# Designs tried in a protein design chat: VHH binders against Ras and Rab interactor 2 (RIN2). Part 17

Target 1, 92 residues: Ras and Rab interactor 2 (RIN2), of Homo sapiens (Human) (q8wyp3r787to878)
Amino acid sequence: FQNYLRVAFQEVNSGCTGKTLLVRPYITTEDVCQICAEKFKVGDPEEYSLFLFVDETWQQLAEDTYPQKIKAELHSRPQPHIFHFVYKRIKN
Key: E = the ipSAE of ESMFold2; O = the ipSAE of OpenDDE; V2 = 0.75 times the mean of E and O plus 0.25 times the DockQ between their complexes.

## First folded at step 12 (VHH; framework vhh_rezetamig_d1)

Design u2 (from t4 with G27D H52R; at its last look DockQ between E and O 0.05; V2 from the best seeds 0.00; counts 0 for: pae O 3.9 > 2, placed apart)
Fold by ESMFold2, look of step 12:
Structure u2 (fold): chain B 92 residues (1-92), chain A 124 residues (1-124)
Amino acid sequence: as target 1 above (92 residues)
Amino acid sequence: QLQLQESGPGLVKPSETLSLTCTVSGDSISSRSYYWGWIRQPPGKGLEWIGRIYHSGSTYYNPSLQNRVTISVDTSKNQFSLKLSSVTAADTAVYYCARHKGYVYGRTPEFDYRGQGTLVTVSS
């Protein structure tokens, strides 16, 4: 199991900042977003979500996904992928 | 009861665009818990994942196909779609729409519901 999750915070008017969160292995994306809203002090949390950035692509993580499982799966591959979890605004 | 139904032309000419629609009934495509995706099975071969979309419009595609694939949602019709451009005979397959559970990056994407499938043949 892993107890830490590194999350970058991306904001329109600034670069990314990052924090390492202490989390349970089975924490959901919904719970991570709640922690991020508090840690990064966003006033409008419904406008943000957790994204996975890998292979130059972004994907929004659904609320019942498990970032620690994603991290473990990506680390287990024969050729590890460089990836980031990013808390940022949803853009349509 | 949740059902997924593919629709679209069964014959597509080489170099043209394959276009399919999946109609979802029994659940809302705007679910915050699920992704909606496409998979295919060429004759005599295994399943190949094409890509998926979240109701917000956020997509993730198979890297081998990503330059030719567009997946879209229409939440008002409870539908999502596939467009695959510049098709060749290698794109002949049974195409399935699917509901993906919360597994994000793997060789065989996790799904819990799949349509019956529709054969699309690429031929002159």
Scores: ipSAE 0.289, ipTM 0.663, lowest interface PAE 3.5, mean pLDDT 85
Fold by OpenDDE, look of step 12:
Structure u2 (fold): chain B 92 residues (1-92), chain A 124 residues (1-124)
Amino acid sequence: as target 1 above (92 residues)
Amino acid sequence: QLQLQESGPGLVKPSETLSLTCTVSGDSISSRSYYWGWIRQPPGKGLEWIGRIYHSGSTYYNPSLQNRVTISVDTSKNQFSLKLSSVTAADTAVYYCARHKGYVYGRTPEFDYRGQGTLVTVSS
C-alpha cells in the first residue's frame, strides 16, 4: 500500500483540481486539511474540510479520522468502488 | 416497511459493558447498499455517531470511542449489536440503531432509517 493520497480541491464556479499527497499511513484528516490548505493556497481553511465521495454520497470526515485507513478499507472491498477525497467548503 | 428496533438493558453500572441489539425487519441487513450503525444522544447534547458495520463484518468506529466500542452482526438473525465497555455517566444517552446509505466514516453520517431509540442510564 503506497503512502499517497489523491485529493481534489473543489471551488464554487472554479471546477476541481487534484493533487497527489505523499503522506504517512496514520496521518489524520486534520493534518491532510492543513496540507491541502497550503497546497491549494486557501486563505480561510477554517471554512474547509475533507469530504469523502463514494456511492453517490458525501461524507464530511472528522478531524481525527484517518484518510489512509479509509482508502485502504475501500480498496480491500471485493468489489471495486470509485471514491474521491475532496477538500471543499463546509456547507452552511 | 423497514423497521429497526433497539433492545437491551436500560441501566448499566459504571465500569461495566453496555450491550444493545438492533433487530431489523422488512429488509435484509445483507444488502450491499447499506451499512448499519449506532448513534446516541446524551441529555442536552446533539447526536453522536458511534460506528457502523457492513454485513461482511467490516466495522468503522468513531475515533473518540473506538477503544471501547465493538459492533457485530448476525446475518442469520438479521441483527447487529453494540458493546461499549468501561462505561461512565458520560455514556448515558438515548441509543439508536440506524441504516446508513453508502460508506460511513464521518461523525455525523446521514441515515435514512432509525430505530425509536432506547435510553441507557449509567448509574450505581
Scores: ipSAE 0.030, ipTM 0.362, lowest interface PAE 3.9, mean pLDDT 88
ESMFold2 (binder alone), look of step 12: mean pLDDT 83; pTM 0.848

Design u3 (from t4 with Y105W; at its last look DockQ between E and O 0.07; V2 from the best seeds 0.00; counts 0 for: pae E 3.1 > 2, placed apart)
Fold by ESMFold2, look of step 12:
Structure u3 (fold): chain B 92 residues (1-92), chain A 124 residues (1-124)
Amino acid sequence: as target 1 above (92 residues)
Amino acid sequence: QLQLQESGPGLVKPSETLSLTCTVSGGSISSRSYYWGWIRQPPGKGLEWIGHIYHSGSTYYNPSLQNRVTISVDTSKNQFSLKLSSVTAADTAVYYCARHKGYVWGRTPEFDYRGQGTLVTVSS
């Protein structure tokens, strides 16, 4: 079944890498961050968060938001949008 | 019971900076679930979303205003603020601080709480 979320990992002095996660449709941002910390092997997970990059701007996603819902809303718009979910450090 | 209260000068001269503070009571601004935002309503016109801030300091602004807007948070005082630079008569409006949840891309978010509003007049 097709419950996928593409997440990029951005770290200092590294290129971005990405993974496609198998997730439930109603996964929260908090749960995605927990999965990302494990998948990207981050030692200090509280310093990271999930961000949305769209329209050349960054927005930190609150913990009880739903990335799959955001993805669906962005895909439903008539104008194509380039967007990325990025797991990265909050202050960098 | 969550309450939001705007404060700041009601008169601002053209070309200067409008500055407002929102004090949050009955709840914590450090919520991991909500964004804290500013909206305004010019006389006889509809509501316009200005921008929001997350407790971490992460901001997102209305693209039409973004070069003039700064929103800040002071979690120790349970407050967040708005600065709008280079004001003109078009910036005369009732300004509201508000709380909202969820993603905002190119549309006005759905606010679940807002303050009573404060009129700011830009006048010579």
Scores: ipSAE 0.364, ipTM 0.714, lowest interface PAE 3.1, mean pLDDT 86
Fold by OpenDDE, look of step 12:
Structure u3 (fold): chain B 92 residues (1-92), chain A 124 residues (1-124)
Amino acid sequence: as target 1 above (92 residues)
Amino acid sequence: QLQLQESGPGLVKPSETLSLTCTVSGGSISSRSYYWGWIRQPPGKGLEWIGHIYHSGSTYYNPSLQNRVTISVDTSKNQFSLKLSSVTAADTAVYYCARHKGYVWGRTPEFDYRGQGTLVTVSS
């Protein structure tokens, strides 16, 4: 398990760009969002959150969760899963 | 008209395994974008989320119960089940099966449908 997190930035009517973040295992979703806001030059970060796309569903991550732990948990499952961390606007 | 119905023994002895099944009708468990979960309400307490499963078999459990909980799905029967091992009196509760779409990781999901609930009492 490496200390990196791949995060895609999704904007409406624009292409999706991705960045690899070097983060510690216990970094919070809140911290990751702050990093994303900076790297993707988001002016209204309060409108954005970190989401996990897996099992054909969108899962918003609470600010006090740990994306790296989630990643590790997904990798530890008996069956492999394709998943994506996505930084995007909160719709509702 | 989606309907969920819990079934299983209403009495379980301490240290044994609580087993419940949820039968879904009026809709398919294999529907995309939906999770199928279990929640419970002990007497005099609030609702506690137990966990959920996707039709693929992917599960997520409440960390407080993770080591004792197993949720499984049978798409051929349109059912999903709960097993809670090593029960104690603290596991006495009304158990509900429920459905939800998206959710916030680390938070109790908002369910759009749930069963009427079944009381499970842990007693010797």
Scores: ipSAE 0.426, ipTM 0.765, lowest interface PAE 0.8, mean pLDDT 92
ESMFold2 (binder alone), look of step 12: mean pLDDT 83; pTM 0.848

Design u4 (from t4 with T108V; at its last look DockQ between E and O 0.68; V2 from the best seeds 0.00; counts 0 for: pae E 3.0 > 2)
Fold by OpenDDE, look of step 12:
Structure u4 (fold): chain B 92 residues (1-92), chain A 124 residues (1-124)
Amino acid sequence: as target 1 above (92 residues)
Amino acid sequence: QLQLQESGPGLVKPSETLSLTCTVSGGSISSRSYYWGWIRQPPGKGLEWIGHIYHSGSTYYNPSLQNRVTISVDTSKNQFSLKLSSVTAADTAVYYCARHKGYVYGRVPEFDYRGQGTLVTVSS
C-alpha cells in the first residue's frame, strides 16, 4: 500500500479542494474523516463522511472500512477505474 | 445475538418486481460499522452480491443489476428491503440478507451474519 490518500473536499456552492493525506495502510475511514475534518476545518464533522465515487456512483464508506485497501483493490483491477475519495456532507 | 430474517413472496411473475424485507433483531441497523446487503444464489450457481445499504441510506449496487435494484432502509423498524424490477427466470434464487463490515470492490463481501434465506421463484 502507498502511504498517501488523495481526498477531495466538496461543499455546496463551492469548488472542490483536494488534499493528499499521509496515512498508514490500515487507517480506517473513521480516522480519515477525523483527519479531513481537521484539515478542511469542518465545524460539524458529524454531518460529513467519506465517500467513494467510482463508475459514476457514490458510496458512503462505513467507518471501519479501509480506504487504502479500497484504493489498492481498484488499482489492481484488470481495467483501470477512475475513482475519487470525497469528503462531503451526508444527505438526509 | 443478531438475527436477520428475510420475508416476502416466494413466487413472482415475469416482468414484475421482486420485493423482500429483512428484519433485524438483536442489534441496530443504525450501526456505523456495517453495511446491510442482499445476496442471492441461483440454483446450481455461486453466490451473487446484489447490493447493500448504509444506515444513512447510501446504497451501492452490483453493476450487473444496478438498473433494476433498489435497496431501502427503515431504521424505525430496524428493517431494510430489496426491490428487483423486471424479473425473469434468471432471477430465481435463494435470497439472503446479510450484514458485512468490510468492502472489497467487485467481490462478494464477507458477512458475519446472514439470514436463513428465502427462495424466490420467477414463474408464470
Scores: ipSAE 0.807, ipTM 0.900, lowest interface PAE 0.5, mean pLDDT 93
Fold by ESMFold2, look of step 12:
Order: sequence, then structure tokens, then C-alpha cells
Structure u4 (fold): chain B 92 residues (1-92), chain A 124 residues (1-124)
Amino acid sequence: as target 1 above (92 residues)
Amino acid sequence: QLQLQESGPGLVKPSETLSLTCTVSGGSISSRSYYWGWIRQPPGKGLEWIGHIYHSGSTYYNPSLQNRVTISVDTSKNQFSLKLSSVTAADTAVYYCARHKGYVYGRVPEFDYRGQGTLVTVSS
């Protein structure tokens, strides 16, 4: 039923903040970005996207991906993985 | 129907840069749902994922190769490219361009389309 997704907001002119979102299990990255644009009050949402940060590397998540599925896969691995979903500008 | 076609020199000298282009036809490279990647198969060995690019220019590379790999996209030509620097005989392989969905971490993604492949030989 109820699911949560922790998303960090990274902005060049401010620190990194985070929010825990209440989301459906099959939420898409596109939908997460829409929620983040409203929650973090960005004025130019087309300049932002959701990224996965793991093992010191970034991947921009395509719109038709499922963050809860990614989270479940990372949690299922034998070794603990530190990862973050980050809503940030596409350019740098 | 979506088609991917590799092009570039089939023979590269050691220490030089391997350069390939993938031309996409029958669909747009500017898809918001897909990644565009490169894979290779050395003679007698399994497939190795090299890396991918999203239409925004965002890249993610195989950690074992990342210091030598650059993948680029040209949306106006519906193409993406591979450059692999400082090649040795170990880089001799059939190279494929491919499309996939999903993120990559520790596992190679499932490709739904790939090119026919092009042999690149590294030899003096």
C-alpha cells in the first residue's frame, strides 16, 4: 500500500534539502519530477530531472522509469548500498 | 521500424583513438524513455557493456573503461558516438550500438534493439 520515497533537492545557490514523498508503488520518474517541482517550488521545471547517485556516479533517470522499483532492487543486493534520488538541474 | 547502424574505421593503430558512430533511423534519438548505448564482444568472449547516453547528453560508463570512454549524442543528425582512447590489442572486438530502458547499476541492461555490429581490429 502506502510508499515513501526520499528525494534530495540540490540547487546551486542553496544547500541540499530533502523531502519524503508519499507515492504510489508504480510512480514514474516523470510523476516524481512533477511532484518535486511543486514541493520544492521551482519556477523552471523543464530544467530539472531526477537523478540516481550511487557509488560516486550519477545517472539521469529516464521519464518512464520507476524509482520505487530501483530502490527495491538496490535494497535487495547482498551488500549495503548508499544511494540517493536527487532532483537537480540537468546542466551541472 | 527502428534501425541502428554502426559506422567507422575497422582498423585502428595501438595508442590511437577508436571512433564509431551509430545512426538511428525509423525513430527519434530524442526519446525521453530510452538510453543509447555501446556494447562489444571480443573474439571468443562474452558481451561487455561500455556505456550509455541519454538524449540530454547525460552519460554513464562501465567503471572498468570510464577513463578512456567518451559517448556523445547529436540529436540534429539522429546519431550517437563512441570514442575509446589509447587502444591496445585487448580492444579488438565486434562493437554494437544499442537501445535500452532502465537504469544501470552492477548489471547490464536488457537491450531491445541493436545494430548488426562492426569489427574493429587494433593492429599495427
Scores: ipSAE 0.376, ipTM 0.734, lowest interface PAE 3.0, mean pLDDT 87
ESMFold2 (binder alone), look of step 12: mean pLDDT 84; pTM 0.856

Design u5 (from t4 with G27D E110H; at its last look DockQ between E and O 0.80; V2 from the best seeds 0.00; counts 0 for: pae E 3.6 > 2)
Fold by OpenDDE, look of step 12:
Structure u5 (fold): chain B 92 residues (1-92), chain A 124 residues (1-124)
Amino acid sequence: as target 1 above (92 residues)
Amino acid sequence: QLQLQESGPGLVKPSETLSLTCTVSGDSISSRSYYWGWIRQPPGKGLEWIGHIYHSGSTYYNPSLQNRVTISVDTSKNQFSLKLSSVTAADTAVYYCARHKGYVYGRTPHFDYRGQGTLVTVSS
């Protein structure tokens, strides 16, 4: 695993801003969210989560998942896929 | 001990909506580690993953059922539900509610717990 994770911040009416996070291989989604909240200066982090966007689908990642493992697993597949980790508001 | 229990009508007419509820006991669905999902097994066929929901209410569905499936969660009751609209005979199956961790993409997730299953028959 590489010690970086690209995360896009999606905010209503403000587009997307990407940041490269320097993270350890086994960092959790919960920890990534905390980093994102700080870097993107989110005042209500409890309303945000990390999502996996791939093949036009959105999937919220559970806090106990490992984004770096997910990235590695997707990269290891025979067919390449374009995917994004997106920090955004939970739809509710 | 964790226990999942499906409930709902075992008979649904074509074009109607299949509705099931899963009652979870022994643990909270407000887990930070697990998704709560539905799978089914049609007669003579293998298991098919339908979709899952996180306690936040975020859902992820099998693309083949995307337009007909709705999964919801009620954390106050420790329950989550399945609605499958416009059913046909092809939707006849044993339906299971289940728990899994890890993301889902391109393959059926591994469920560490699931209910005993409930047969839902689509028939006139």
Scores: ipSAE 0.886, ipTM 0.940, lowest interface PAE 0.5, mean pLDDT 94
Fold by ESMFold2, look of step 12:
Structure u5 (fold): chain B 92 residues (1-92), chain A 124 residues (1-124)
Amino acid sequence: as target 1 above (92 residues)
Amino acid sequence: QLQLQESGPGLVKPSETLSLTCTVSGDSISSRSYYWGWIRQPPGKGLEWIGHIYHSGSTYYNPSLQNRVTISVDTSKNQFSLKLSSVTAADTAVYYCARHKGYVYGRTPHFDYRGQGTLVTVSS
């Protein structure tokens, strides 16, 4: 189990801020998006999603994926990975 | 019930762009749970993952091909497509469209549905 997930909030006009979320080990991407909408006070949550940024690439995470599993998998790789979970507008 | 069908030209000249469309029937491409991808198998070789697209338009490509690949989705037609530019004989392969779950980083995803495949030959 893992209990913490660092998520950056990226917004065109306000830049990028981050929060560490206390989350259950099997939280889904859908659940993280719901928490992020509240924590970052977005008024139009349907326009946002959780993305993985790694090696200069973005992947939008499907709603039934598990960010804590992704984090564990990336940490288990033999080479170091710098990655970020980013809550941002889908069109950005 | 779910079916994936590739369509497009079977012959492409060197340096041209290979263009394929996958038509999805029996399910919606707008699923929030799945990615839609392309794979290929050159004659006598193993499968090579090309890339995928999410229904929102978000893409991720195999790094070895990424400078030549564009994958697109048209949710109103329940289709997604592949464009591979500047083809050579090395791009001759059977091309499959496919569906998968889970994110991809450096690993070939597990596909739960795949089309029948279409041979594309690059020849002058």
Scores: ipSAE 0.304, ipTM 0.687, lowest interface PAE 3.6, mean pLDDT 86
ESMFold2 (binder alone), look of step 12: mean pLDDT 82; pTM 0.845

Design u6 (at its last look DockQ between E and O 0.72; V2 from the best seeds 0.00; counts 0 for: pae E 3.7 > 2)
Fold by ESMFold2, look of step 12:
Structure u6 (fold): chain B 92 residues (1-92), chain A 125 residues (1-125)
Amino acid sequence: as target 1 above (92 residues)
Amino acid sequence: QLQLQESGPGLVKPSETLSLTCTVSGGSISSRSYYWGWIRQPPGKGLEWIGHIYHSGSTYYNPSLQNRVTISVDTSKNQFSLKLSSVTAADTAVYYCARHKGYVYGRTPDAFDIRGQGTLVTVSS
């Protein structure tokens, strides 16, 4: 009965890795970024953010947005949408 | 009170580039909570979302316009801009700059929470 958010970590010159996070339903993007900085052991967390990757495009998520609401909205569409939440550097 | 104001030429020749600037006053464009975007309304038609930019420079564009659109931000001037290349008569519209929260994927332009007054741009030879 837990709420989960799958997040991929992308770093230049390394393969992507993913973790499933146990999070509260109304977690903000800012909170997810803090969790990701700890889980993926980044030393410069201010250089990273959470992005949505869908239909081969990227969108940086503003800090007070709600990834679980975005996930729910994308899943509610009639056709399955393939999307990923990706923790990666803001520049490049 | 936060305000957005469009500026730029009202007449553009076909095949040229439409260029508009939005000046933000009463607040900072460097907000971590908001995206800054452009929408347009062609004569007799509904609103069409063009794209948006986050203060970091990260952009997201309407796929139907993506090859012709560039949105830029200049935080030192508290401004963001639109360039739409290779215009035709179909690009004649009222253009609005706007602010919003939340992700945008297929969302209608009326999800923007603040808009400028709008500026008519006519594409005509």
Scores: ipSAE 0.286, ipTM 0.656, lowest interface PAE 3.7, mean pLDDT 84
Fold by OpenDDE, look of step 12:
Structure u6 (fold): chain B 92 residues (1-92), chain A 125 residues (1-125)
Amino acid sequence: as target 1 above (92 residues)
Amino acid sequence: QLQLQESGPGLVKPSETLSLTCTVSGGSISSRSYYWGWIRQPPGKGLEWIGHIYHSGSTYYNPSLQNRVTISVDTSKNQFSLKLSSVTAADTAVYYCARHKGYVYGRTPDAFDIRGQGTLVTVSS
């Protein structure tokens, strides 16, 4: 696994900001969210989560998942896919 | 031990909405590790993943059913539900609620680990 993870921060009515996180291979989604909250200066992190955007669909990642593993998995697919990890508000 | 149990009508008329509820016992759906989903098996066919919901309320649906599927969660009751609108005979199947983890790719979760016993839903006039 690579030791970096590109995460985009999405806010309503604002531009999308991307950051490259230096993370260990088995960092959890929960941990990534904590890093994102800090780096993007989110005041209410409990309302945010990490989402996988791939094939024009959004999927919230469970807290105990491993984004780096997901990244590696997607890169290993026979067909290349454009995907993004996006830190954004949970819509309920 | 964790148990999942489907409940709802076993007969639905064409064009109506199929409605099922999954009751989870022996554990909380407010899990940090799992999604709560629905799968079905039409007669003579393989399993089809319908969609899932995280305890946050975030949903992810099979694109083939996306326009007709609604999954919701009630954490206070430790339940989640399925609604499938505009049903036809093609929607006749044994429906299972299931727990899975990881992420979904290619309309399939990476791993199911537990599911209900299933309930037959027949679409017929």
Scores: ipSAE 0.857, ipTM 0.923, lowest interface PAE 0.5, mean pLDDT 94
ESMFold2 (binder alone), look of step 12: mean pLDDT 88; pTM 0.899

Design u7 (from t4 with G106P R107G T108R; at its last look DockQ between E and O 0.76; V2 from the best seeds 0.00; counts 0 for: pae E 3.5 > 2)
Fold by OpenDDE, look of step 12:
Structure u7 (fold): chain B 92 residues (1-92), chain A 124 residues (1-124)
Amino acid sequence: as target 1 above (92 residues)
Amino acid sequence: QLQLQESGPGLVKPSETLSLTCTVSGGSISSRSYYWGWIRQPPGKGLEWIGHIYHSGSTYYNPSLQNRVTISVDTSKNQFSLKLSSVTAADTAVYYCARHKGYVYPGRPEFDYRGQGTLVTVSS
């Protein structure tokens, strides 16, 4: 696994900002969210989560998932897919 | 032990909305690890994944059904539900609620627990 993870921060009515996180291979989504909250200076991190955006679909990643493993798995597929990890508000 | 139990009408008229509820016991749906989903098996066909929901309320649906599917969660009752609108005979199937972990893409996830299933027949 690579030791970096590209995460985009999405806010309503604002531009999308991307950051490259230096993370270990088995960092959890929960941990990534904590890093994102800090780096993007989010004041209410409990309302945010990490989402996988791929093929025009959004999927919230469970806290105990491993984004680096997901990244590696998607990269290993026969057909390449453009995907993004996006830190954004949970819509309820 | 974890148990999932489907409940709801077994008969739905065409064009109406199929509505099912899954009651979870022996564990909390407010899990950091699991998604809660619905799958179905039409007569003579294989399993079809419908979608799932995380305890946060975030949903992820099968693209083939997403326009008709709504999954919701009630953490206070430890339940989640399925609504499938505009049903036809093609929606006749045994419906299962189930639990899985990891992400889904593409296709059907691997479930570690599921209910006994409930037959829903679409008929006039």
Scores: ipSAE 0.877, ipTM 0.934, lowest interface PAE 0.5, mean pLDDT 94
Fold by ESMFold2, look of step 12:
Structure u7 (fold): chain B 92 residues (1-92), chain A 124 residues (1-124)
Amino acid sequence: as target 1 above (92 residues)
Amino acid sequence: QLQLQESGPGLVKPSETLSLTCTVSGGSISSRSYYWGWIRQPPGKGLEWIGHIYHSGSTYYNPSLQNRVTISVDTSKNQFSLKLSSVTAADTAVYYCARHKGYVYPGRPEFDYRGQGTLVTVSS
C-alpha cells in the first residue's frame, strides 16, 4: 500500500530489525526519522537518519524528501531494483 | 541568487592529487533538500558524475571513482571540496560543482545549478 513503508533498524550491537510504518505520501524523511526514533526507541535521535540501500550502496536521504515518492520512482524504473529503507547512524 | 564558484589549480601532475573548492553564495550549503556535488566532462565526452555530500557529512560516490575520491563540506565557510588522488591524463576534464536534489544514482546526474566549470589538465 502507498501508506506503508518497511523500514529496517540497524544498530552495531542490536542487529537489524524491521517494522512496517504508517507513512503517508506527503510526510518527509525528517518526519519518518522522528517516527523511527519513537518506534525503535533510540535515545539519541540526532545521530540517526534514514538511508536508502540499493545496488550495494548507501545514500542518506535528504531531510526534505518524500520516501514514498522515492519508493514509487524505484518501482517505476524499467529494471526492478531490490532496495531497503534503513534507519541507522549517520557516522560511517 | 544561488551561485557556485569553483577554485583550484588548473594544472596537476600525474600521480598527484587534484584539489578543488566550491564556494556557494546566495544560498546556504546546510540545505535540508539538497546535496552538493561534483561533475566532470573530459574532452569530447559526456558529463560524468563524481559524487556528492549532504551537509551532515554523508557522502555518496560514483563507484568507478570511489577509491580515489574524497568530498568534504565546511558549513561554516559555505564551501565544499573535491580531492581526486593518483591522477592520470584520463582525469583531464572540465570540473563543475553542482547542487543535486533528492537522491542520485551514479552516471545519472540530476542537478538544478552548477558552476561555470574549471578546466583541470593532468600533464607532466
Scores: ipSAE 0.298, ipTM 0.674, lowest interface PAE 3.5, mean pLDDT 85
ESMFold2 (binder alone), look of step 12: mean pLDDT 84; pTM 0.861

## First folded at step 13 (VHH; framework vhh_rezetamig_d1)

Design v1 (from u1 with S58N; at its last look DockQ between E and O 0.81; V2 from the best seeds 0.00; counts 0 for: pae E 2.3 > 2)
Fold by ESMFold2, look of step 13:
Structure v1 (fold): chain B 92 residues (1-92), chain A 124 residues (1-124)
Amino acid sequence: as target 1 above (92 residues)
Amino acid sequence: QLQLQESGPGLVKPSETLSLTCTVSGGSISSRSYYWGWIRQPPGKGLEWIGHIYHSGNTYYNPSLQNRVTISVDTSKNQFSLKLSSVTAADTAVYYCARHKGYIYGRTPEFDYRGQGTLVTVSS
């Protein structure tokens, strides 16, 4: 009974890669960012955050947001919904 | 105790820009757990979410309004603002600033703190 979260990593020089993380249902965005910093070997983790990309819009996720809850909500809708969790730089 | 207070002109002429500021007291706007948003209620109608800003400056707007909306944050003043351009009579409403948790997609969020509201009338 495993929970997985697919996270894309967007970086200036390497394009976009992805990893499937094994996570618990209660994982927070803050926890995901910590895992991503290690897994993607970023040297400056304070410059990155987790974003939700859905319907051509971006939303930075606050630290106590629950990505697995967001995923469950999007999947529960009658229409198919294309979305991505993306670990990427915070830029003004 | 956290408080939010709207300020700005109550009367705006058609085609001009509506501009409001929300002053946050009793808490920090730089919270990593909350979003800071604007909502409005036209006379006799339900609440409409306008958009929100995270302390990083990252914004997300209601798609129906996004071409006319700018939300900004000034962390040094503990304030955030709304500019709504090219207003018409349809933009007459009570405007509230508010704090909320959770992501927003396709719904009005549930706010835990909201200002008292300020009526903005678009007229002549």
Scores: ipSAE 0.471, ipTM 0.763, lowest interface PAE 2.3, mean pLDDT 87
Fold by OpenDDE, look of step 13:
Structure v1 (fold): chain B 92 residues (1-92), chain A 124 residues (1-124)
Amino acid sequence: as target 1 above (92 residues)
Amino acid sequence: QLQLQESGPGLVKPSETLSLTCTVSGGSISSRSYYWGWIRQPPGKGLEWIGHIYHSGNTYYNPSLQNRVTISVDTSKNQFSLKLSSVTAADTAVYYCARHKGYIYGRTPEFDYRGQGTLVTVSS
């Protein structure tokens, strides 16, 4: 496991900005969301969540999932996948 | 104890829409730790994951069924539903609703609770 996680912040009408988070391998999605809320200065974090974008599909991550494990899993696949972790509003 | 129960018609005509509802009891569907999904098992075949919904209403579907599947949730009734459009004989299967734990991507999901299943036959 690597000790960093790239997360994009998506806002309506403002595009995406990315940050590299230094996180432990076993950090939860819930904890990542808290870090994102602070880093991106989100005032209403209860309306945001962490999403996985892969193969042109979106998946909201449950709070007790592990983004670093997901990252490692995707990297271990025989076929390469382009994926992104995106911090965005739960509902558009 | 958490219980899941499928309900809906057991017979659907070709080209029509299969519709099922899962009623959850003994626990809240408004959990931040679980996905609420549908799986099916055609006769003589293995389990196929259809998709799931999070309590927020965000869904994730099997790519093979993406264009035909709609999963919805009603937190006030503690239910979630499946719609599968344009059915054919290939959609004949025992359908299960289940609670999934952990991350799911291109794998059979791990679940801790599942309904008893309901047979849905596609026939004219």
Scores: ipSAE 0.839, ipTM 0.912, lowest interface PAE 0.5, mean pLDDT 93
ESMFold2 (binder alone), look of step 13: mean pLDDT 83; pTM 0.850

